# VHH binders against o26223: the designs that were tried, part 289

Target 1, 191 residues: o26223
Amino acid sequence: MKLLWTSQHIKVTVHIDGKVSKMDVLEAIKTRRSIRKYQDREVPEELIDKILDAAMCGPSAVDERPWHFIVVRNREMLEKIPEVHPYGAMVKDAPVAIIVCCDSSLEKIPGFWVQDCSIASQNILLAAHSLGLGAVWTGVYPLEDRVEGIRRLFSIPEHVIPFSVIPLGYPAENPGTRDLFDPDRIHLEKW
Below, E stands for the ipSAE of ESMFold2; O stands for the ipSAE of OpenDDE; V2 stands for 0.75 times the mean of E and O plus 0.25 times the DockQ between their complexes.

## First folded at step 18 (VHH)

Design XB4 (framework vhh_7nfr_2; at its last look DockQ between E and O 0.48; V2 from the best seeds 0.67)
Fold by ESMFold2, look of step 18:
Structure XB4 (fold): chain B 191 residues (1-191), chain A 124 residues (1-124)
Amino acid sequence: as target 1 above (191 residues)
Amino acid sequence: QVQLQESGGGLVQPGGSLRLSCAASGFKFSRYWMSWVRQAPGEGREWVSSISWKGSWTYYADSVKGRFTIARDNVKNTLYLLMDSLKSDDTAVYYCAKHIYTSKPKTQDEFDYWGQGTQVTVSS
């Protein structure tokens, strides 16, 4: 008789008032905060799939959809990201990170890929928040040292541009919400 | 170099207890998930338990749930397995294993380093 490798997992699920609630889109936008402290809890693959599905729902210039995503769960690689990405120090403390990239061969309108990948990045933040996760956008492009460092670290080809690194996990902090509305930024009919 | 050294195995009667230790060196132990995996004579390897890098999340195979406790000491760089209510079916070589990823293992390829193992024998 030969026993094969067996894998299983046990999760603790806490149900508040016996239900799981869905978050309204305006609530998600207003309550999302940059989260830089994470539990050492696994983020399930299916949540990452949902987040990336949401990322790809964003509009893009001429529907060019230039985005590609690298999902990083390798602990050694997460530990190395801050060596080339100084303001990404919290990435090493996250269970997973998503690198948003542009495949420049998919560009139809030069230079609009930045807007496209920014939209995908923000959708990642909102989707993560709606799923009970915390995340933060850390900028890579247009800082050439960061772009090249991340490209080398992850073997990203020359025609692909790393745009952002987004660490995420179940939050281990609660910074609270902010009221950032500033009517002085609103101009009616003209500047 | 990465080294994992198990100890604490031995011969125990059914219903007895043992505490396994795994001394880790050559890597930042507190940054990695760790697991115990066992192999009975003539059988393949069986995942037993895993623990997250801070120790806040623990996971167990159904065959050992409620009887075994995994723990870690990130100051001493040591992984533990407390085994209670031992049965003859628990007889195996027990290995500690270092995870590559920040998740429960799905296959043995998700471990990059293994210890030499310690023998646990449960017999009357």
Scores: ipSAE 0.623, ipTM 0.861, lowest interface PAE 1.9, mean pLDDT 90
Fold by OpenDDE, second read of step 22:
Structure XB4 (fold): chain B 191 residues (1-191), chain A 124 residues (1-124)
Amino acid sequence: as target 1 above (191 residues)
Amino acid sequence: QVQLQESGGGLVQPGGSLRLSCAASGFKFSRYWMSWVRQAPGEGREWVSSISWKGSWTYYADSVKGRFTIARDNVKNTLYLLMDSLKSDDTAVYYCAKHIYTSKPKTQDEFDYWGQGTQVTVSS
């Protein structure tokens, strides 16, 4: 990206094609951080497709795969999400968001959908990170006000439960990495 | 109400330059991608250029690359198109268009508001 200024203080930026970042799975897991600041750069559809593919590769209870995904690029809708999701303020600054939902009619065993959608959401985060994007998991379920807010905003059917809103974009921050390993949380054979 | 008003068009000789402006109102201008689209007589609308909401990313049609520069002033709620090395084939009505999505447009349906257009005529 090259920023140019005219004598009339007109901001001009020239587009430069970037390369997609790649990393192995362990690196992705260990180095992933929640990203809440984004560039005003478009996320290519190809990357979203890859992320969604990854989202659907996680296990689910008895292979029920209850997840649905709403891809949101509509700017007006992105701007509205924080109105019903107070902790989703960063969504309006992202070029795209994925809403992970559960279709309850697809459940084979009740209650496991939370785990299923969590796995899908985590896969979205990891995939995004591995592709050089930043993302953050903003929880919707189980907070009823958020669930209903997102439901109304996106006209989601009653049998479908919005679970998470995940804004994505090229990172405009670098929070660094953390070592979260805690041996005190590991128990051998018994508690 | 959303309003887009183009200005700066006119008659220019080949090789000349023009600067188009689009004054935007009725929406949060700094939050939306913007584009220039042109329509020559008897032809369909042609995408010319797009700019991201913060102005950090710009896109151009191959026909105008290296000659045209899109820019924006989010304080003034104004979109610009600097046109250099104008050719006869650049003759068209130029429209300012507001994006629905936070991406480069794929189709004309990805714009929800248009200006009235400004005429650019390149002729010797």
Scores: ipSAE 0.868, ipTM 0.933, lowest interface PAE 0.5, mean pLDDT 93
ESMFold2 (binder alone), look of step 18: mean pLDDT 82; pTM 0.832
OpenDDE, look of step 18: ipSAE 0.853; ipTM 0.928

Design XB5 (framework vhh_7nfr_2; at its last look DockQ between E and O 0.56; V2 from the best seeds 0.00; counts 0 for: pae E 2.9 > 2)
Fold by ESMFold2, look of step 18:
Structure XB5 (fold): chain B 191 residues (1-191), chain A 124 residues (1-124)
Amino acid sequence: as target 1 above (191 residues)
Amino acid sequence: QVQLQESGGGLVQPGGSLRLSCAASGFKFSRYWMSWVRQAPGEGREWVSTISWKGTWTYYADSVKGRFTIARDNVKNTLYLLMDSLKSDDTAVYYCAKHIYTSKPKTQDEFDYWGQGTQVTVSS
């Protein structure tokens, strides 16, 4: 039979069988929350592809685009990340994680890769949110013990710097919205 | 040191039922997706069903959908396959298999451990 190994399942969701909602960019920014509890539901490769495409759309210093991404779906590896990342406990509960890395051989302006990879990391969070997923940025760089632990775990070469680990999945929590605007942080014309 | 041991196979007439079990040990069973895969005489292995690590998501090959039910007990570390309305074409050795990844399988290389199998025979 042609259906050996996988069935042709038709899964009906708002995002697949109906009009895809186009979320306003300001709405996405304001409503995105760090999500640390996930369903054990598969995140399709198609959604990861869209997220990584969005990650690579960010600006970078002199267009250096120093980023590389490791997509981790291996359950054993997801279980091991908390052993080298003390505040990454939720990673083992995610169906997938993305490790954002810098290839230092692509740097054109030394040190700006941190801003570049931060932009890519935030784009991952926003894109995941727009696709109905939840994610959280867990910091790796600049903490030496986390950088070395992640490098060792994923066989990352010395010229490549792991920056962040971003677990993601369909959310199993809803923290709601926040009002974080603080006018005291705004300075007109001068400090 | 992963161990997977299937049981519950046997001889049954068409239209009959069987319940397969797979006892798991040597790994954190509740953290892994699991599948049933079968192999008929002289044929390659055919994916039957998959269950997510909490048991919330289940998937079935079209050939068994509506007749088979996959389940798991994460306290007893046991995977199950309830087979109803059995047909002669269901005759096979049934294996439980441990997933490497957190996804539906695309190939049999996405399983790192297999049981020895249990024979299911549906005779006319």
Scores: ipSAE 0.472, ipTM 0.793, lowest interface PAE 2.9, mean pLDDT 90
Fold by OpenDDE, look of step 18:
Structure XB5 (fold): chain B 191 residues (1-191), chain A 124 residues (1-124)
Amino acid sequence: as target 1 above (191 residues)
Amino acid sequence: QVQLQESGGGLVQPGGSLRLSCAASGFKFSRYWMSWVRQAPGEGREWVSTISWKGTWTYYADSVKGRFTIARDNVKNTLYLLMDSLKSDDTAVYYCAKHIYTSKPKTQDEFDYWGQGTQVTVSS
């Protein structure tokens, strides 16, 4: 019996009436895609709040929670991000972006902040998707030119490291689902 | 330099219609949300209508809903306000305003540029 994985187009019917359809966590993970096209639609502040709440719920090394978030809604600033982030072209088309940063002064164990901020960034993506938004992770760190570009643009202090820029919006594309499961990447007991 | 220039205002009788225009220059007009705001004599500024940068989304104050239509031509860099069924209470200076954010405005501080305004007078 070939389980025809019918690509259930999860119509995330974002009911305008504020009822966010609850998406199962596994569904969110499996169906999430990078979204780079957005509607000219406002993202409600309530959704951003939920996304940021989710971003802060991830684990961190020794609970250092080094992350900070810059929420960017200023159109002029959004338009400028691609100038310092060559792979961030879609940011200017988003109604909002979240810049995930690390405050190095909060780091307790050196180097784990990358993992911490990655977790936060992924949670942003998953939360956004679960709420009917599209997002994409645009990497800033560890590329020095991007780090410095974002730092200058947003006047980020030296002890704070911009890690990722995540544009968000209601999706204007549907890239479909993909199966990324690879059994060859699974090793039992030993390599 | 950013410039917004309103036109189309005038004297009209109750029940009449007007079309306001706002010519925009000095910025990428198609990339910004735009609004109309009005100020009646002796009153504060009142938000009237907002349109998204692509024109897909429009918002209206309750006082003008069903009577006014906001539109834009991004090729001409022009914002419009079609005003039908005008009432005496619609008498005001109407301003075109540029958004800072990609959102419906909550306060007057969410606009970074304003036109000089155009006078609309509704009187019998």
Scores: ipSAE 0.855, ipTM 0.927, lowest interface PAE 0.5, mean pLDDT 92
ESMFold2 (binder alone), look of step 18: mean pLDDT 84; pTM 0.852

Design XB6 (framework vhh_7nfr_2; at its last look DockQ between E and O 0.51; V2 from the best seeds 0.00; counts 0 for: pae E 3.4 > 2)
Fold by ESMFold2, look of step 18:
Structure XB6 (fold): chain B 191 residues (1-191), chain A 124 residues (1-124)
Amino acid sequence: as target 1 above (191 residues)
Amino acid sequence: QVQLQESGGGLVQPGGSLRLSCAASGFKFSRYWMSWVRQAPGEGREWVSTISWKGTYTYYADSVKGRFTIARDNVKNTLYLLMDSLKSDDTAVYYCARHIYTSKPKTQDEFDYWGQGTQVTVSS
């Protein structure tokens, strides 16, 4: 059985090395920057899978793992996110976004889901960076109008809380590295 | 209202050339990946070529690679297909189509808007 459409798909050269990034973890943490400008290059599903795998590797309160992820690639939906999320303007410029959500029915300790989803969100940023992608975390929770707007837009049930929207793509900017170490923030033995 | 209008089709001899145009209106053209898709008599639709929203990445079906060139003008909101070395097998109605996603298409369900098509006939 040959389907005419599927037998005539694109032949492309894919630059996949077949191995994981060699970036040192401390280098990744120090060099990751918020990226808000993206190339019009496709982000392969394989890379999104690796990023979400990394997102789920984070610790959670009593191993509650309350996170769920919505992968958004639909152009029309990406264009609509800024209508309910005013600081998410760059999302419409991205080839893909990940919405990090908490399923409150998985919560074992009230209120720690915020830390859990923050850890997952940061892991998304680091994994994207290690794979040559740029990303930025845009806040949804705890701003109720943003939470309600995103929930409505993506048909998210009431017991599920959208936490963050993370647009990502191959970067079209390089803001450079910042030196943010501040010894005055370090206290030995006591405040 | 999203509108796509193809033009530039016609009758051409084997080995000839044509330039197809697709005028886009009713949406922000420069934000969408676009494709050409063709349908020969008695056949299903066949993907021909795709271009990314800035035009940086282009993709071609094996049957047209090296002979066809997809291009876009984001100032004039126009998609092009430059067709060289035409063969009888290229006879088809050619459609421009807007992508739902920012990726190479896998099926025709990944297009949300289509033009009316323009006939290309390659015959002596």
Scores: ipSAE 0.394, ipTM 0.762, lowest interface PAE 3.4, mean pLDDT 89
Fold by OpenDDE, look of step 18:
Structure XB6 (fold): chain B 191 residues (1-191), chain A 124 residues (1-124)
Amino acid sequence: as target 1 above (191 residues)
Amino acid sequence: QVQLQESGGGLVQPGGSLRLSCAASGFKFSRYWMSWVRQAPGEGREWVSTISWKGTYTYYADSVKGRFTIARDNVKNTLYLLMDSLKSDDTAVYYCARHIYTSKPKTQDEFDYWGQGTQVTVSS
């Protein structure tokens, strides 16, 4: 039985009337795409709150939860981000961005903060998608020039490491879905 | 330097029409939401209308809804306010203001630059 994965165009009908369509978690994961074009539409604070709540729900090493989040809505600041982040050009087109940071003082086990912040960042993307928003993960760490650029721009203290910049907005593109399943990457019992 | 300059104000009779303009310079005009705010004599500032950076979304105060139209020309770096069916209560200095955020303003603090204003007087 060839499971014809009919590419159901999940029309995320973002009903304007505040009813967030419930998206199944697997659907969210499978249908999420990087969105780099945004509408000139306000993102409600309530959605950002939900996204941040989701961002903090991920596991972390020894429950260290080292993450901090800078929510950037200031247009001047959004316009400046691409100056220090060459692959962040789309940030200036977004109504809001979240900068995920690590407070190194909260780290309990060295090095796991990257995993922790990655989980947080991914949860932001999934939550955004589930809420009818588009987002993209723009990597900051471990590139020193980007790290320092973002640090200076946002006056981030030395013990706090900017990890990712995630612009968010209502999508102005639909890149479609892709199948990334690769059975050759699955090994049973041994390599 | 960011500059906003309003024009088009004047004296008009009740029921008349005016078109205000706000010339913007010193910044990427098309990247900012813009608003009109007015201040009547002896009163505080009142939000009038907001337009998104691409003009897709517009917002109006209840007092002007159906009578005023906000528009923008991003090529000319100009914000407009078309005012129809003017009333005596519309008498005010009208300011254009740049948004700090990509959102409908909640407070006056959400604007970072203002024009000098243009006087609109509606009188018989």
Scores: ipSAE 0.871, ipTM 0.934, lowest interface PAE 0.5, mean pLDDT 93
ESMFold2 (binder alone), look of step 18: mean pLDDT 84; pTM 0.854

Design XB7 (framework vhh_7nfr_2; at its last look DockQ between E and O 0.44; V2 from the best seeds 0.00; counts 0 for: pae E 2.9 > 2)
Fold by ESMFold2, look of step 18:
Structure XB7 (fold): chain B 191 residues (1-191), chain A 124 residues (1-124)
Amino acid sequence: as target 1 above (191 residues)
Amino acid sequence: QVQLQESGGGLVQPGGSLRLSCAASGFKFSRYWMSWVRQAPGEGREWVSSISWKGDYTYYADSVKGRFTIARDNVKNTLYLLMDSLKSDDTAVYYCARHIYTSKPKTQDEFDYWGQGTQVTVSS
């Protein structure tokens, strides 16, 4: 008996409505929106690889680079995140999520890991947007119940701190652009 | 307890049609990609078709493209395979299977639950 696993996939032309392709960095920053509704379309591994490459390009305090990333594609695990993260309900609707963590053993200057992981998290959002994906940053740290809940769910060791959970997928909503520039927030020379 | 139960198989002449059903229970059916996989006598399992959790994306093996249609009803928690223009080499046991991930499968290890199967026999 021969074991046959054959997959001759048709060429599928997928319609990607509202997707913004190849954009300059200022456009990406201005047009990125938090996306909480996703298509039931798979996100290829190569796109996640590009996003994580971008995440690791961020600066860090004294080049400590304390970040680690957990890529979650398992449907059962995605469904469990809202049980320990009350504002992460949209994660169960996403095909994939990235958990940004700090490995405290890599910390060179105490406390700056929060800025480091925030930079990596924002780079994930921008890179996803530039690739036609939608994402949203859901906060974990510094909320102790969320930190411990995510740590237990993903077997994260004591010295590693989960910082954020970022669900992503092809967007199923278009919130539109915003004009948030406020000149009153700009102070010349002093407050 | 996750359960998948296929039905609707039978004997049909070449050129005929059948509709297979797979009743799902014990999990949130609408959150999972689902597939049909078949096994011909004396052969290994062959992927036939997949459908995304909302049903917006469907995929077919070349051998069945244009003849088979996968569908789902997320209210009734039922997966379907509509088979038209059946040929003798479609003779197999047909299984429904639940995906672990939200992607087209690469191997049968990407399914965590399988039904018992339903026999489809196409002969003159």
Scores: ipSAE 0.479, ipTM 0.801, lowest interface PAE 2.9, mean pLDDT 90
Fold by OpenDDE, look of step 18:
Structure XB7 (fold): chain B 191 residues (1-191), chain A 124 residues (1-124)
Amino acid sequence: as target 1 above (191 residues)
Amino acid sequence: QVQLQESGGGLVQPGGSLRLSCAASGFKFSRYWMSWVRQAPGEGREWVSSISWKGDYTYYADSVKGRFTIARDNVKNTLYLLMDSLKSDDTAVYYCARHIYTSKPKTQDEFDYWGQGTQVTVSS
């Protein structure tokens, strides 16, 4: 029985009437794609709040929770981000972006902040997708030029490290779903 | 330098129509949401209408809904306000304003640049 994975176009019908369609967590994970094209549509503050709430729900090393978030809606600033982030061209086309940062003063165990901020960033992507938004993870850290560029642009203090820039918006593309399962990457008991 | 210049205002009778224009320069016009805001004599500024950067979304105050149409030409860097069925209460100086954010404005502080305004007078 060939399980014809019918590419169910999950029409995330974001009903304008505020009813966020509930998406199953596995569905969110499996169907999430990087979205780089956005509609000429405002993202409600309520959705950003939900996304940020989700971003803060991830685990962190020793519960250090070193993350900070800069929510950028200023058009002038969004337009400037690509100048310091060459792979962030889509940011200027988004109505909003979240910059995930680490406050190093909150770090309890050195080095785990990267994992913490990664978890936060992924949760942002999943939450956005589940809410009918599109997003993409644009890496800042560990590239020094991007880190410093974002730092200067947003006047981020030295002890705070910008980690990722995540533009968000209602998607204007549908890249479809992909199967990334690779059984060759699974080892039982030993390598 | 960012510049916004309104035109098209004038004297019109009740029930008449006007078309306002706002010429934009000094910035990438197509990258910003734009609004019309008006101020009647002795009153505060009143938001009238907003339009998204591509023009896909428009917003109107209840007082002008169904009578006014906001539009834009991103090739000409021009914002428009088509005003039909004008009333005496529409008498005001009309300003075009650039949005700071990609959203419907909540307050007057969400605009970073304003035109000088154009006078609209509706009188019999």
Scores: ipSAE 0.859, ipTM 0.928, lowest interface PAE 0.5, mean pLDDT 92
ESMFold2 (binder alone), look of step 18: mean pLDDT 84; pTM 0.857

Design XB8 (framework vhh_7nfr_2; at its last look DockQ between E and O 0.41; V2 from the best seeds 0.00; counts 0 for: pae E 3.1 > 2)
Fold by OpenDDE, look of step 18:
Structure XB8 (fold): chain B 191 residues (1-191), chain A 124 residues (1-124)
Amino acid sequence: as target 1 above (191 residues)
Amino acid sequence: QVQLQESGGGLVQPGGSLRLSCAASGFKFSRYWMSWVRQAPGEGREWVSTISWKGDYTYYADSVKGRFTIARDNVKNTLYLLMDSLKSDDTAVYYCAKHIYTSKPKTQDEFDYWGQGTQVTVSS
């Protein structure tokens, strides 16, 4: 069954010739959705490289850049992630996942690593979307059971903290557009 | 224990057809990409074809493209290779192989399990 993707899908025409149509940054931000269903399709390594490059382009506190990334393509491992991450069920259906981690030894100012890794994670989502992939942020930190589960599963050292698991793939769903603008959340000069 | 068992090989004349089967057990067959790999006498292993876990995507070596069809039945845990227009150069032991990754294989080490193989001989 060829899922006829109806016309509203931002056809990021990944031209076979490797030219990914450039999505405007605002468009990427506004049109990005969490994607939890994926095609039975390989994600090219080149796209992962671009995504990881984007992930590392975000700011970090005092430029500490504490992030590490585990790229998981092993099918057996992908199948195991949901066992330790109850909200990561979709991970087993993705061809690849990125685990964003913090190396605490790189942290210069305590606590900012969460912001740093969040920025990295968001950049992964935006980059993926801009490249015609779907992704979802599945939170690991700060839930201890998930942190420890992922740590054990991937033999992550104690000084490294798994932060998020982000499955990626060509989308097999279209959640549609979402307007999240709320003027009541904007305060001028004072609360 | 993971088991892959090939069958359907045999002697066929040039231009003939064969259907290979690979019975899989000991793992969630429907969750893995699968491949056929062959080895001719005195030659190295040659990738032949790959099929995605749902069967939505198939890949073929140039040498077999248009002649071979890879398929799978996830209910029966069986991988197939339909071979048409067989040539003498298709003579080889054909192996079923389980993927480690959800991708087209780049190297032989991307398979974690192999069958014992089935002999295909194309001769007049």
Scores: ipSAE 0.855, ipTM 0.927, lowest interface PAE 0.5, mean pLDDT 92
Fold by ESMFold2, look of step 18:
Structure XB8 (fold): chain B 191 residues (1-191), chain A 124 residues (1-124)
Amino acid sequence: as target 1 above (191 residues)
Amino acid sequence: QVQLQESGGGLVQPGGSLRLSCAASGFKFSRYWMSWVRQAPGEGREWVSTISWKGDYTYYADSVKGRFTIARDNVKNTLYLLMDSLKSDDTAVYYCAKHIYTSKPKTQDEFDYWGQGTQVTVSS
């Protein structure tokens, strides 16, 4: 027997109150905060598609593009992540998480995959923020117990390395902006 | 074992009201989206309403919008459907269903557990 649904008008989940919903890139960078509290609200697949598109726009060493992404929406799986990832407790409170992975068979220059996957992870955070979502990067690599735990939980093959778990959702907190500019970290011509 | 037990169905006249309940056990009820789904005689199952795990977001099929209200009590592990202005077309078995995902359902494959259902009959 088939479940029957009625067709409806498409509603935009992002409010467009006479203003463009797109955020300036410098504003996104300066205002992005780690968000660990989320509304119990659906994150549309369209937004995840845009975030992953942005993730793949990052530069990589010799264009090796070693990244792969696992999109986790299954509630039971989200609830299990903290069992293998002790500082990922907020993942169970998120409607969705993205696991950033490296396929080591795609490496062209050994070891640069860490920078490559870090760039993809940061792009996920910025894109999510620009779309009105909150996210936080939770570290997996290089902590071996976390790497192996996530690999087992998601059946990740041995040549693929889970790098980060990024829970995301509409924010249920607003930490505010910060001014972190420190001129003492800037060195002209030499140290 | 996950169990969903519906109650509150019955015979009502058009324009009448009913409140359905679904007692949940065997899982962390407050961590899952829940839905009501109904099946009229000789028909397939029809999605009726969905509620998010905290209850902050509710969704309704057009056929019931404005007449039905979904609610949940996460202390009592109970899902509710308040049905007002009932019509003969609302006659069906009403099922409580547990979501796998944190989204509005598109097909019945997005539910992993169902109750046995409670009969609602609207006739004059």
Scores: ipSAE 0.432, ipTM 0.780, lowest interface PAE 3.1, mean pLDDT 90
ESMFold2 (binder alone), look of step 18: mean pLDDT 85; pTM 0.863

